# Designs tried in a protein design chat: VHH binders against ORC1-type DNA replication protein 2 (cdc6-2). Part 38

Target 1, 379 residues: ORC1-type DNA replication protein 2 (cdc6-2), of Methanothermobacter thermautotrophicus (o27636)
Amino acid sequence: MKGDKRRDIRDILLHDETLFRNMNAFDPDYVPENYRYRESQMEALAVCIRPALRNGRPVNAVILGSCATGKTTAIKKIFEMVESTSEGVVCCYINCQLHTTRFGIFSQIYSKIFGHQPPETGVPFSRIYQTIMQHLASEKRALVVALDDINHLFYSKNANKVLYDILRAHEVFEGVRTGVFAVLSDIEFRYALDKNVDSIFIPQEIVFPPYTREEVFNILRDRVRVGFYPGVISDELLERITDHTMDTGDLRYGIDLLRVCGNLAEADASPVIGEEHLERALKSTGPVNLIHTVRTLNENEREFLRILADAGEDMTAGALYELFRESTGSSYSSFNRIIEKLEFLRLIDTRLTGKGVRGNSRILIPRFSREDLRRCPGF
Below, E stands for the ipSAE of ESMFold2; O stands for the ipSAE of OpenDDE; V2 stands for 0.75 times the mean of E and O plus 0.25 times the DockQ between their complexes.

## First folded at step 13 (VHH; framework vhh_gefurulimab)

Design w2 (from u2 with Y102W; at its last look DockQ between E and O 0.80; V2 from the best seeds 0.73)
Fold by OpenDDE, look of step 13:
Structure w2 (fold): chain B 379 residues (1-379), chain A 121 residues (1-121)
Amino acid sequence: as target 1 above (379 residues)
Amino acid sequence: EVQLVESGGGLVKPGGSLRLSCAASGFTFDDYAMAWFRQAPGKEREFVSAITWLGSTKYADSVKGRFTISRDNAKNSLYLQMNSLRAEDTAVYYCAADEGLWYDFGEYDYWGQGTLVTVSS
């Protein structure tokens, strides 16, 4: 009769022993002290900002890479370094998933500069804009703005205006020095810009390739070293977590998995994270990764996933394309790009069917259930 | 309701002058950048001139030195003085408004219906 030792919630809460040395190490927003495997990218970012430190204009950049390749972390780290080095440069990180309006974006810049939000009511955009730019000019401070997931601004039709307002500020406000880091998961961004904006943006391209398994392991290991006390998790278990992380293609999944495992182990009053905790964590985190990945997708990509989920198992790429085309009006080339991206994100698998008369038909297989997808926001 | 109403268009001889006006209503005029665009028959709409809320101006190369944009905030009015008009200036001229900087591309929040300018001998 293995007594259902329903540990008293009180006991769980009052347990003084924690496995966590630093719980923040498992936070998605955590910036590690040692940011490995992105040295070249970090240097490139630094080079773009360097002129601003010397009373010049920062160089614009397009930062390209799939989700969880360290783009955000790299930018934040560089911004922190720059701001610690000089008061003459203001660095503003903006998540364009959260801020899609011109007012919203410039409110973030305003808040960064002045330490408080602009008035919500009664102040026109022009005043906020003017206040920002005048301040920068008068204080001789350069502005670098990172627009993370800038593709969201295209959906709101604000991308060109926002870029123009930042990049052309010097034409209206003498002495203003501004630069933009546009962060994208897809190269197609350049094609969506107005020609007049494109002519002035002239960005340095900085690519963040996907992490290798070894890199993922080492990154997770570093998180473990900072986040857990010694001996809390074995290398063997970390290897397994790495494997699961690789399956998702999202480093954040692995980091979160570590956190969840730690929490479960603590709840069990275990001094170590065991296999049982990992198994339980995997059952709980499955949908979370999907949600995070799906959040990064554009409308067409999401639509395709919806179509795929609704179509069921064993549909050919051709058949799916017809449905997709009917829904979105997109080209076959666009469709193929989406497939490649989704495969890269490990949302789908592709199999070649040997038997087709007109050549090898590709079957697309979702790695998620319809039910799981429905749990994702927007679906 | 936001309204932009252009006026002053008409027939003029080459080398002549014309002054366009745009009357704005339904928004705080002083807080908006204003612009003129034009569209010739069979051509795309093109930027002509713009003026910010601070009075900074921009001109297309094709009209620089010939056209002058101005605004009267007290009258909620935008103006375009066109001198030394050419046949190539024949177009429907549109007034536009936006809260941001002046743009030399056609993404403005508000547009007028346009006024026809014909330059012909």
Scores: ipSAE 0.763, ipTM 0.923, lowest interface PAE 0.7, mean pLDDT 88
Fold by ESMFold2, look of step 13:
Structure w2 (fold): chain B 379 residues (1-379), chain A 121 residues (1-121)
Amino acid sequence: as target 1 above (379 residues)
Amino acid sequence: EVQLVESGGGLVKPGGSLRLSCAASGFTFDDYAMAWFRQAPGKEREFVSAITWLGSTKYADSVKGRFTISRDNAKNSLYLQMNSLRAEDTAVYYCAADEGLWYDFGEYDYWGQGTLVTVSS
């Protein structure tokens, strides 16, 4: 039957229709061709690496900025550009959330140079280290290592050794030229290092300030242009997504909203993203920064956050410890370590409550809402 | 399982000499950087000298030209020859080991219990 077949084909075609021209534009790993508002930061990074291209030592840098201000993207873009112009500089990006030990860090460097990982066991760190540095010396290659989220090396108490081993290699391996890009959210990096390490890590500071609302809108619009067909989302809805993104301070939240809105509109067989799709996306999408940070936590640390989120205003450390101990059976020392870790990760703040301040009298303040926490996996 | 045992300390007059030894066991000695640190009463432990697994040496400024670090990989032993000793060299001397480079800060993985050197008239 001709009519039935024609209507069946149209039904199939309508259900197969996509709003995405390039869905990768909404992935966290996407490196945009039109990377803007960071021209001075990109120039500063290039200036740090340029000596390495000319047989000199790279300049160390501390890259400072809140999450989702473009730090990781800038590092990956400059590394890609350097590697496209020269084999004389090894550029190694390392996510310190994933690689927190001396062995792990240098295994990543090893893999970058040699194309395979060292054996998991049976090879001492000194042999991996020696192999790396002998290669750099014999091939006359400089090394630039970006330690992203370096705070995790401070938490694991590996930062001093890692920085020393990278930056002092030239004292044992003649001609080796090394530099470090340390990425962190605070400017107090030097206070966290041993003085004998701090004296050799003399970095240029490169600051990635928060994007303005106009910049966020334009960045999101650039992603829309790459990722959606024309006309899929109105500027008015994009303004709303921008406002929600500014409320969180995390550009990834806005990018995720775009992706989820697109998926919802496709599921509805809609030719455009409408306000109803945004409203549904807002209920399902938690802040990307919070979600990623919470993934690094163990179950006791997650329970700490659940108890704190359920509390009324002004939860004291002492009161929370009693509830936490009842729920988990954990010791006071474990509880203190959790406070220190969560404060370092900027998931909580503490405030003083009065004269003769003591730790148990401090008020613990979440830097997240109860609603946002519930949107995280496992909560 | 890892052990570092210092010996050779004692009482010596100013201008005298001592040789400290550190016997190592429980690890592959050739894969480790070795160091000497010292701690005078009431003071923090301070760096004295280090030697890498490749034989490169490093000295604190206060001991350069007077102290000589060496290692014997066949005997799993570290040595410190101390000449022209002074009263300010009085301290407990500690042997330390780490697979990393020759750190001049006290974050080595393994430490001995120390041997006392007293320099007095």
Scores: ipSAE 0.648, ipTM 0.894, lowest interface PAE 1.4, mean pLDDT 84
ESMFold2 (binder alone), look of step 13: mean pLDDT 83; pTM 0.851

Design w3 (from u2 with F105Y; at its last look DockQ between E and O 0.92; V2 from the best seeds 0.77)
Fold by ESMFold2, look of step 13:
Structure w3 (fold): chain B 379 residues (1-379), chain A 121 residues (1-121)
Amino acid sequence: as target 1 above (379 residues)
Amino acid sequence: EVQLVESGGGLVKPGGSLRLSCAASGFTFDDYAMAWFRQAPGKEREFVSAITWLGSTKYADSVKGRFTISRDNAKNSLYLQMNSLRAEDTAVYYCAADEGLYYDYGEYDYWGQGTLVTVSS
């Protein structure tokens, strides 16, 4: 490629220099060696599993925290530690965004135990379930299932059945010992279980609070150290990435900015990431999740969001309903169903203001900015 | 088309016996847990008894020792033998089916139309 200054896709692919020592450090599912700031949560998870290592039942847990607070990493690390310690505990992590059905959930458990999926058709649920539980009983193995983003099972109306089938298996399969780690990325998400499921799911609550700015900076710096060669990005630019990360409240945004900046610098054949690369990355890493989610909404739901965004402040449900009814003519019951749907989709939060005042009300809090909403089609 | 058809209900004196049947069609009976629920006037539907595809059984405390659930896979039929009947057993009895465990709450996939049992002197 001597003497030709023009860069093309083949030149980029055959690039002799790379900024990345380990590009996987910026992958969404990367599990870092240097896992910081969650020592008490790791201890709490270990305490929940310890009975399973002693021929007892695991303690169930509800794991609470917003996205990118380290919940998934902590679960994966504790599962790795347990599996290195004992063959007597099956640890199964399941992303409920990907596996929303009873059959799907138990197919993942089956695959974890047996190393292959059950047949997709022609096998009834009862047979894969029976095979799993008979194995656990005969081999004297406990089962711990982490149901990440479990709210999707509530949306699909599978949560009660899945939890019952896991937690009451011992009633039919003598000696089976099971536990569930239910993971909620939205700490305000409200769920209800049937009385007969709730009575056996008595969970330990484990909270993953938001990281501080200092913690975010240090986490991102650790990822830079692992993922880039020395000198690729300055601390000053990393401070800016930290600030943008704090603005979103999502650590993954900062990690993705680092990846995109690195890719842009490589495409420019630059030995370092500069401010121009960050500026370009900021344009390309916009609110893709918001745009996708908003496309699923009907016109009344979109009008709800417009009114909330235009207020520029947290609104009471009563105040929003006054404006919403004037604009749409909708009933209060329809309005409440919209609140429930938008809260489930993580577009808004609600908070009660119950301090003994008459007519306690909810405060509606957008999880998006007015600017970001206006980037969406139809706004 | 899945169908569950209950029969065998009627009027009986306290202390008497009845046998309920549920004929199932439209699914592979051998792969399903089966259950009986009941609903008295003005009350919520409540769990009575269930039996898995493996023959394991569960009973509500109020009917233990008096009621016996059984299944005949060759006839695709579920049964409930009810002995020592009491006035409080008066209800519409429903047959239910699901591929999961024997749930003691009302999330079964399939339900019958019910058969009335009246216990009165």
Scores: ipSAE 0.695, ipTM 0.909, lowest interface PAE 1.1, mean pLDDT 85
Fold by OpenDDE, look of step 13:
Structure w3 (fold): chain B 379 residues (1-379), chain A 121 residues (1-121)
Amino acid sequence: as target 1 above (379 residues)
Amino acid sequence: EVQLVESGGGLVKPGGSLRLSCAASGFTFDDYAMAWFRQAPGKEREFVSAITWLGSTKYADSVKGRFTISRDNAKNSLYLQMNSLRAEDTAVYYCAADEGLYYDYGEYDYWGQGTLVTVSS
């Protein structure tokens, strides 16, 4: 009768022994001191900002990479470095998932510059804009704006305007020096820009490739070293966590999994993270990871997943494309890109059917049930 | 309700002059950039001129030196003085408004119905 030792909640709360050296190391927003495996990208970002440090205009950039490839972290790190080096450059990171309006975006810039939010009521956009640009001009400060997940601005039809407002500020305000880092998970961004905006944006392309398994392992290991006390987790268990992380295609999953395991172990008053904690963590985080992954998808990607989930397990890529095209008006090339992305994210599996007369038809299989997907916000 | 109403269009001879007006209502005129666009028959709408809320102006190359954009905030009015008109200037002229800077592309928040300008001998 292994007594269900329901540990007294008090005991759990008052347990003075923590496995965590630094719990923040497992925060998605944590910026590691040593950002490994992105040196070239970091250099490229630095090169784009370098002119701004020399009273020039920063070089615009398009930052491309799948989710959880370290784009956000790299940008934040570079911005921190730049701001620590010079007061002559203002770096503003904006998550476009959270801020989709022109007013919202420029309010973030305003807040970065002045340390407080603009007045909520009665102030028009033009005043906020003017205040920002005049300040930059008068103080001879360059502005670099990172628009993370800029694809969200296209849905709100504000992308071109926002870019234009930032990039053409110098035409109205003499001496203003501005640059934009556009962060995208999808290369389709270039096709969505207005021709006039495209002519002025002229970005450097910086690509963040997916992490290898080895890289993922090492990154997680580094998080463990910072976040846990020595001996809390074995390398063997970390290997398993790495494998699970690779299955999701999202490094954030692995980081979160470590955190959850640590919490479970502490709750059990265990000095180490064991296999039992991992198993419990996997059961608890499954839906959460799906939710996070689905949240990162654009509308077309979500729509495709919806179509796929509704169509069942045995539909060919061709048949699915017809449905998708009917729903979104998207091209076959776009469709293929979505498939590749979703496969990469391990949201779907693809199988070649040997029997097709006109060539191997691809069957697309959702990895998650319709029910599970419906539980995801925005799906 | 936001309204932009253009006026002043008509028939004019080559080399002649015309002044267009746009009356704005339903929004705070002083806080908006204003622009003129035109669309000739069978052609795409094109940028003509813009003026910011600060009074900065921009002109298309095709009209530079001939057209002058101005605004009267007290009257909530936008103007386009067109001099030395050419046959190529024949188009429907549209007034547009946006909260941001002026744009040389057609993504403005508000648009008028347009006024026809015909330059013909």
Scores: ipSAE 0.739, ipTM 0.912, lowest interface PAE 0.7, mean pLDDT 88
ESMFold2 (binder alone), look of step 13: mean pLDDT 83; pTM 0.850

Design w4 (from u2 with Y102H; at its last look DockQ between E and O 0.49; V2 from the best seeds 0.00; counts 0 for: pae O 3.9 > 2)
Fold by ESMFold2, look of step 13:
Structure w4 (fold): chain B 379 residues (1-379), chain A 121 residues (1-121)
Amino acid sequence: as target 1 above (379 residues)
Amino acid sequence: EVQLVESGGGLVKPGGSLRLSCAASGFTFDDYAMAWFRQAPGKEREFVSAITWLGSTKYADSVKGRFTISRDNAKNSLYLQMNSLRAEDTAVYYCAADEGLHYDFGEYDYWGQGTLVTVSS
């Protein structure tokens, strides 16, 4: 299955015991049937869209909350519900990590409406845009666009144009009704828009607070009930997974632990997930994997991690660059390339926190603990 | 090479009129929104007026009713008729082009060199 040596598929099918009733329950993009603890947020989203179902304009929203608080799930859930009841509202979810440009964003909208991509070359943006808006006007369809991780549009300097082109389309195309759901991993929306764009984007704020420990446990238990056969994992082990999840503040970590534990037990041909499987799963996120990854880094990249780990609090890219430049003499362009590499290796996350100078408002968030890094050779 | 060349600026008394022109080349004029911006000394560049490829227009509040934007696609030209001029209209006027709507912020893809309009008694 890896490298040049492959396991016989028949052996996998005949000798591995599956514990998974539905492995999709552990996918990052899973939309649960029993979506709990967000009833007020779901109602707020529905209220924003409801005017569009009644020939009115959708209400703009800013959806705020730290990573893995259910924002994306809620949006996908409400969009599914709206589209199951009406053809009169186009609901377009766009991951701005993947689509960071004006052309890219509107190509996704185009594809949602027409079922195929626009030509990559030879068609000016104005014609793609006009085709979208003429369709919305003639078919009397409203458009709701969710811009997930919208911070990436600010980084690419596309946010003003994208928001203007969506929200002011009615000024050129009579009867067009549009709204935007801007989704952020921040607690507050503090991005700098041009004042003439900001004046039309006055959103409702919908906040997704952190889950409590009890809520995390119940969410994970719901995933267990969907994803595993009965009796595969004990409540005692699930409580341990909940505690580890709370330590990281990331629900996805707990869901991934469940998947890994299931895979390990399946590989052992065990009918249940045991303590040993959890211990092995925890090692996949322990310092051994960090040590191997860090050994692939050059000295400047290691110094970046040392400075970030020593900061004690989330640090802006600007503040880190000043310390990094004094230590290494590196240019800002080299510093940015290190950020990109460390993000790719999943050693750090970045987010934009409101108004500020270019690039200096980014927060750099380590995906490792300071203690774990200090245990790595050379740190 | 994309080129936007403004002309028609000059000195005019308050209450007077001027007509600015912008000759465009190097792109398909019919596919672009066109705009006028202006910048007084020591001030930020500000939006004056825009016109889309469909002929829809937008004006800053400060010039609405006094200025008229128009375009002639056959001549690849943009115009600004400025009437009832005031001292506050004194600025360098810039022609701009973009494939998007009539943006009233300065992120247009293409810009001219500007033409000076002075409104003085």
Scores: ipSAE 0.725, ipTM 0.923, lowest interface PAE 0.8, mean pLDDT 85
Fold by OpenDDE, look of step 13:
Structure w4 (fold): chain B 379 residues (1-379), chain A 121 residues (1-121)
Amino acid sequence: as target 1 above (379 residues)
Amino acid sequence: EVQLVESGGGLVKPGGSLRLSCAASGFTFDDYAMAWFRQAPGKEREFVSAITWLGSTKYADSVKGRFTISRDNAKNSLYLQMNSLRAEDTAVYYCAADEGLHYDFGEYDYWGQGTLVTVSS
C-alpha cells in the first residue's frame, strides 16, 4: 500500500530548491543569446535592412518556413540588433494573428514609434497614418515592418491594403523609406501573396527549413543549459523528449515539455527530472495534432473553440455567434471567417439542419472533446 | 449610408473642357483620400487622379498637365477639371473614396455610379 504521499501543498510551495535556473528559457517568447542554425537567414535579413541604415530604402522580404522554424525569433533578434545600432531605423514586429485590421496594424506601428497607443475613439485611420508617415519623413527614420503570419491578413482581406499603405507611402510622403518583411508559416499562401502584391512588392525570399533532429536536440539542450541547473536532466531523457518533439514537428512542444517535466519533478521534490515525470507530462498533454493546430490560433479563434466546447452538442451557428459576440465583440463576418478557418483546420464540422424557422440553420460540431482542448497549452 | 454621386459628364469636342463633380455623404469626408477613375469601353478601370486628406495630388501620366483634381471639404465635394480633352479620354468617370490613397481601384472602399464623358468631333 505505497501511501499516496500527497505532498502537502505547503511543502511544494515552500520547497526552496528549484530545478530552474531560468524559467524564462522555456517561454515561447524567449530569445536565445546564441541563435544557432539560422546564420544564413539572419544574414539575409540583415542585408535587407542594411540600406535603411545608409539612408536608403530597406529591401522587402518574404520569410518562408513552417511553424516553429525560428522565423519569429530571427526577426526579433535582427530588429533588436538594428535598433541598438541605429536610431534611424524603426523596426516594428506585428503578429497578424492578433492584429488583422488596418487600424490595428498601424496602431502597433504608432505605438512602436511614439511609445503609446493612438486614441481609440475619434481618430480616423487617416490621421494615424499621416502621423506615422510624417514623423518618419521629418525625423528621417526608415520603417521596417514585419508582418508575422501575414496569411491572417488575407483572410480578413486587408493584406493588400496594408501592404499598399506601407510600401507606397513614399509616393504620398516625400522621403519616407519603408520596407516589409512578410512572414508566412504556410507555404500555400506564397502564391496568394505573389498574385496580390507582385506589382509593388519585390521581395527577397528567405527560407527557414525545418530543423533536423540533431538541431532540435541541440536547441533543446541549449534551453536546458540555460533553464535548468546542471544535472537536472539527462541526455538520455533529452533524447526522448527530442523524439517526441520531432513527432509533433513543433519545437515549441519540446520546450514546453521540458518546462512541464521540470514542474512535475519539483512538485515531487525530485532533484532530477526522471522518466516518470516525462510520462506524466506526456499524459497531461493533449493530442499532438490538436495541440499543434490550437497553437496556431489567435485569441478570438481560441475563444470560439472554448465557447463551442462549453456549449455542448447541436448548437446552432446563430446561438454560438451570440455567445461569441458577447465575449469578444466580434462581427458576424469575423465569426464566419473563424468558422471557415476552423473547419478548414478540421477542428470543427458543420451540418445544415432543415428545421430552422427562417431557413437552414448551421450546426457546429467540435471534433475534439472539452477535455482534449483543456490539455492544450493556452486553454 | 455612404454615397458618392458624380455629375458633370457629357459630350464635348476635342480640345474642349469639362468639370466633373462628386458629392459625398455618409462618411467623414475630410478624413478620406478621394480619387477619380475612368473606364473606357472594353478597357479596364484605370487611375486618373487622387487627392489626399492633406491636399496632396497625384495624376496619371496620361492626364498630367491637362486635368486638375480639387476638393472642397466644406461641401463634401470632389472635382475634376478636365482641359484639352482628347478622344482617348472618353470613358465613364468614377469617384472613389478610401482612408488611404491607392492606385488600384480594387482598394477603394466607396464608389460612385459614374458619369459618362464623351469626347467626339
Scores: ipSAE 0.029, ipTM 0.395, lowest interface PAE 3.9, mean pLDDT 85
ESMFold2 (binder alone), look of step 13: mean pLDDT 84; pTM 0.852

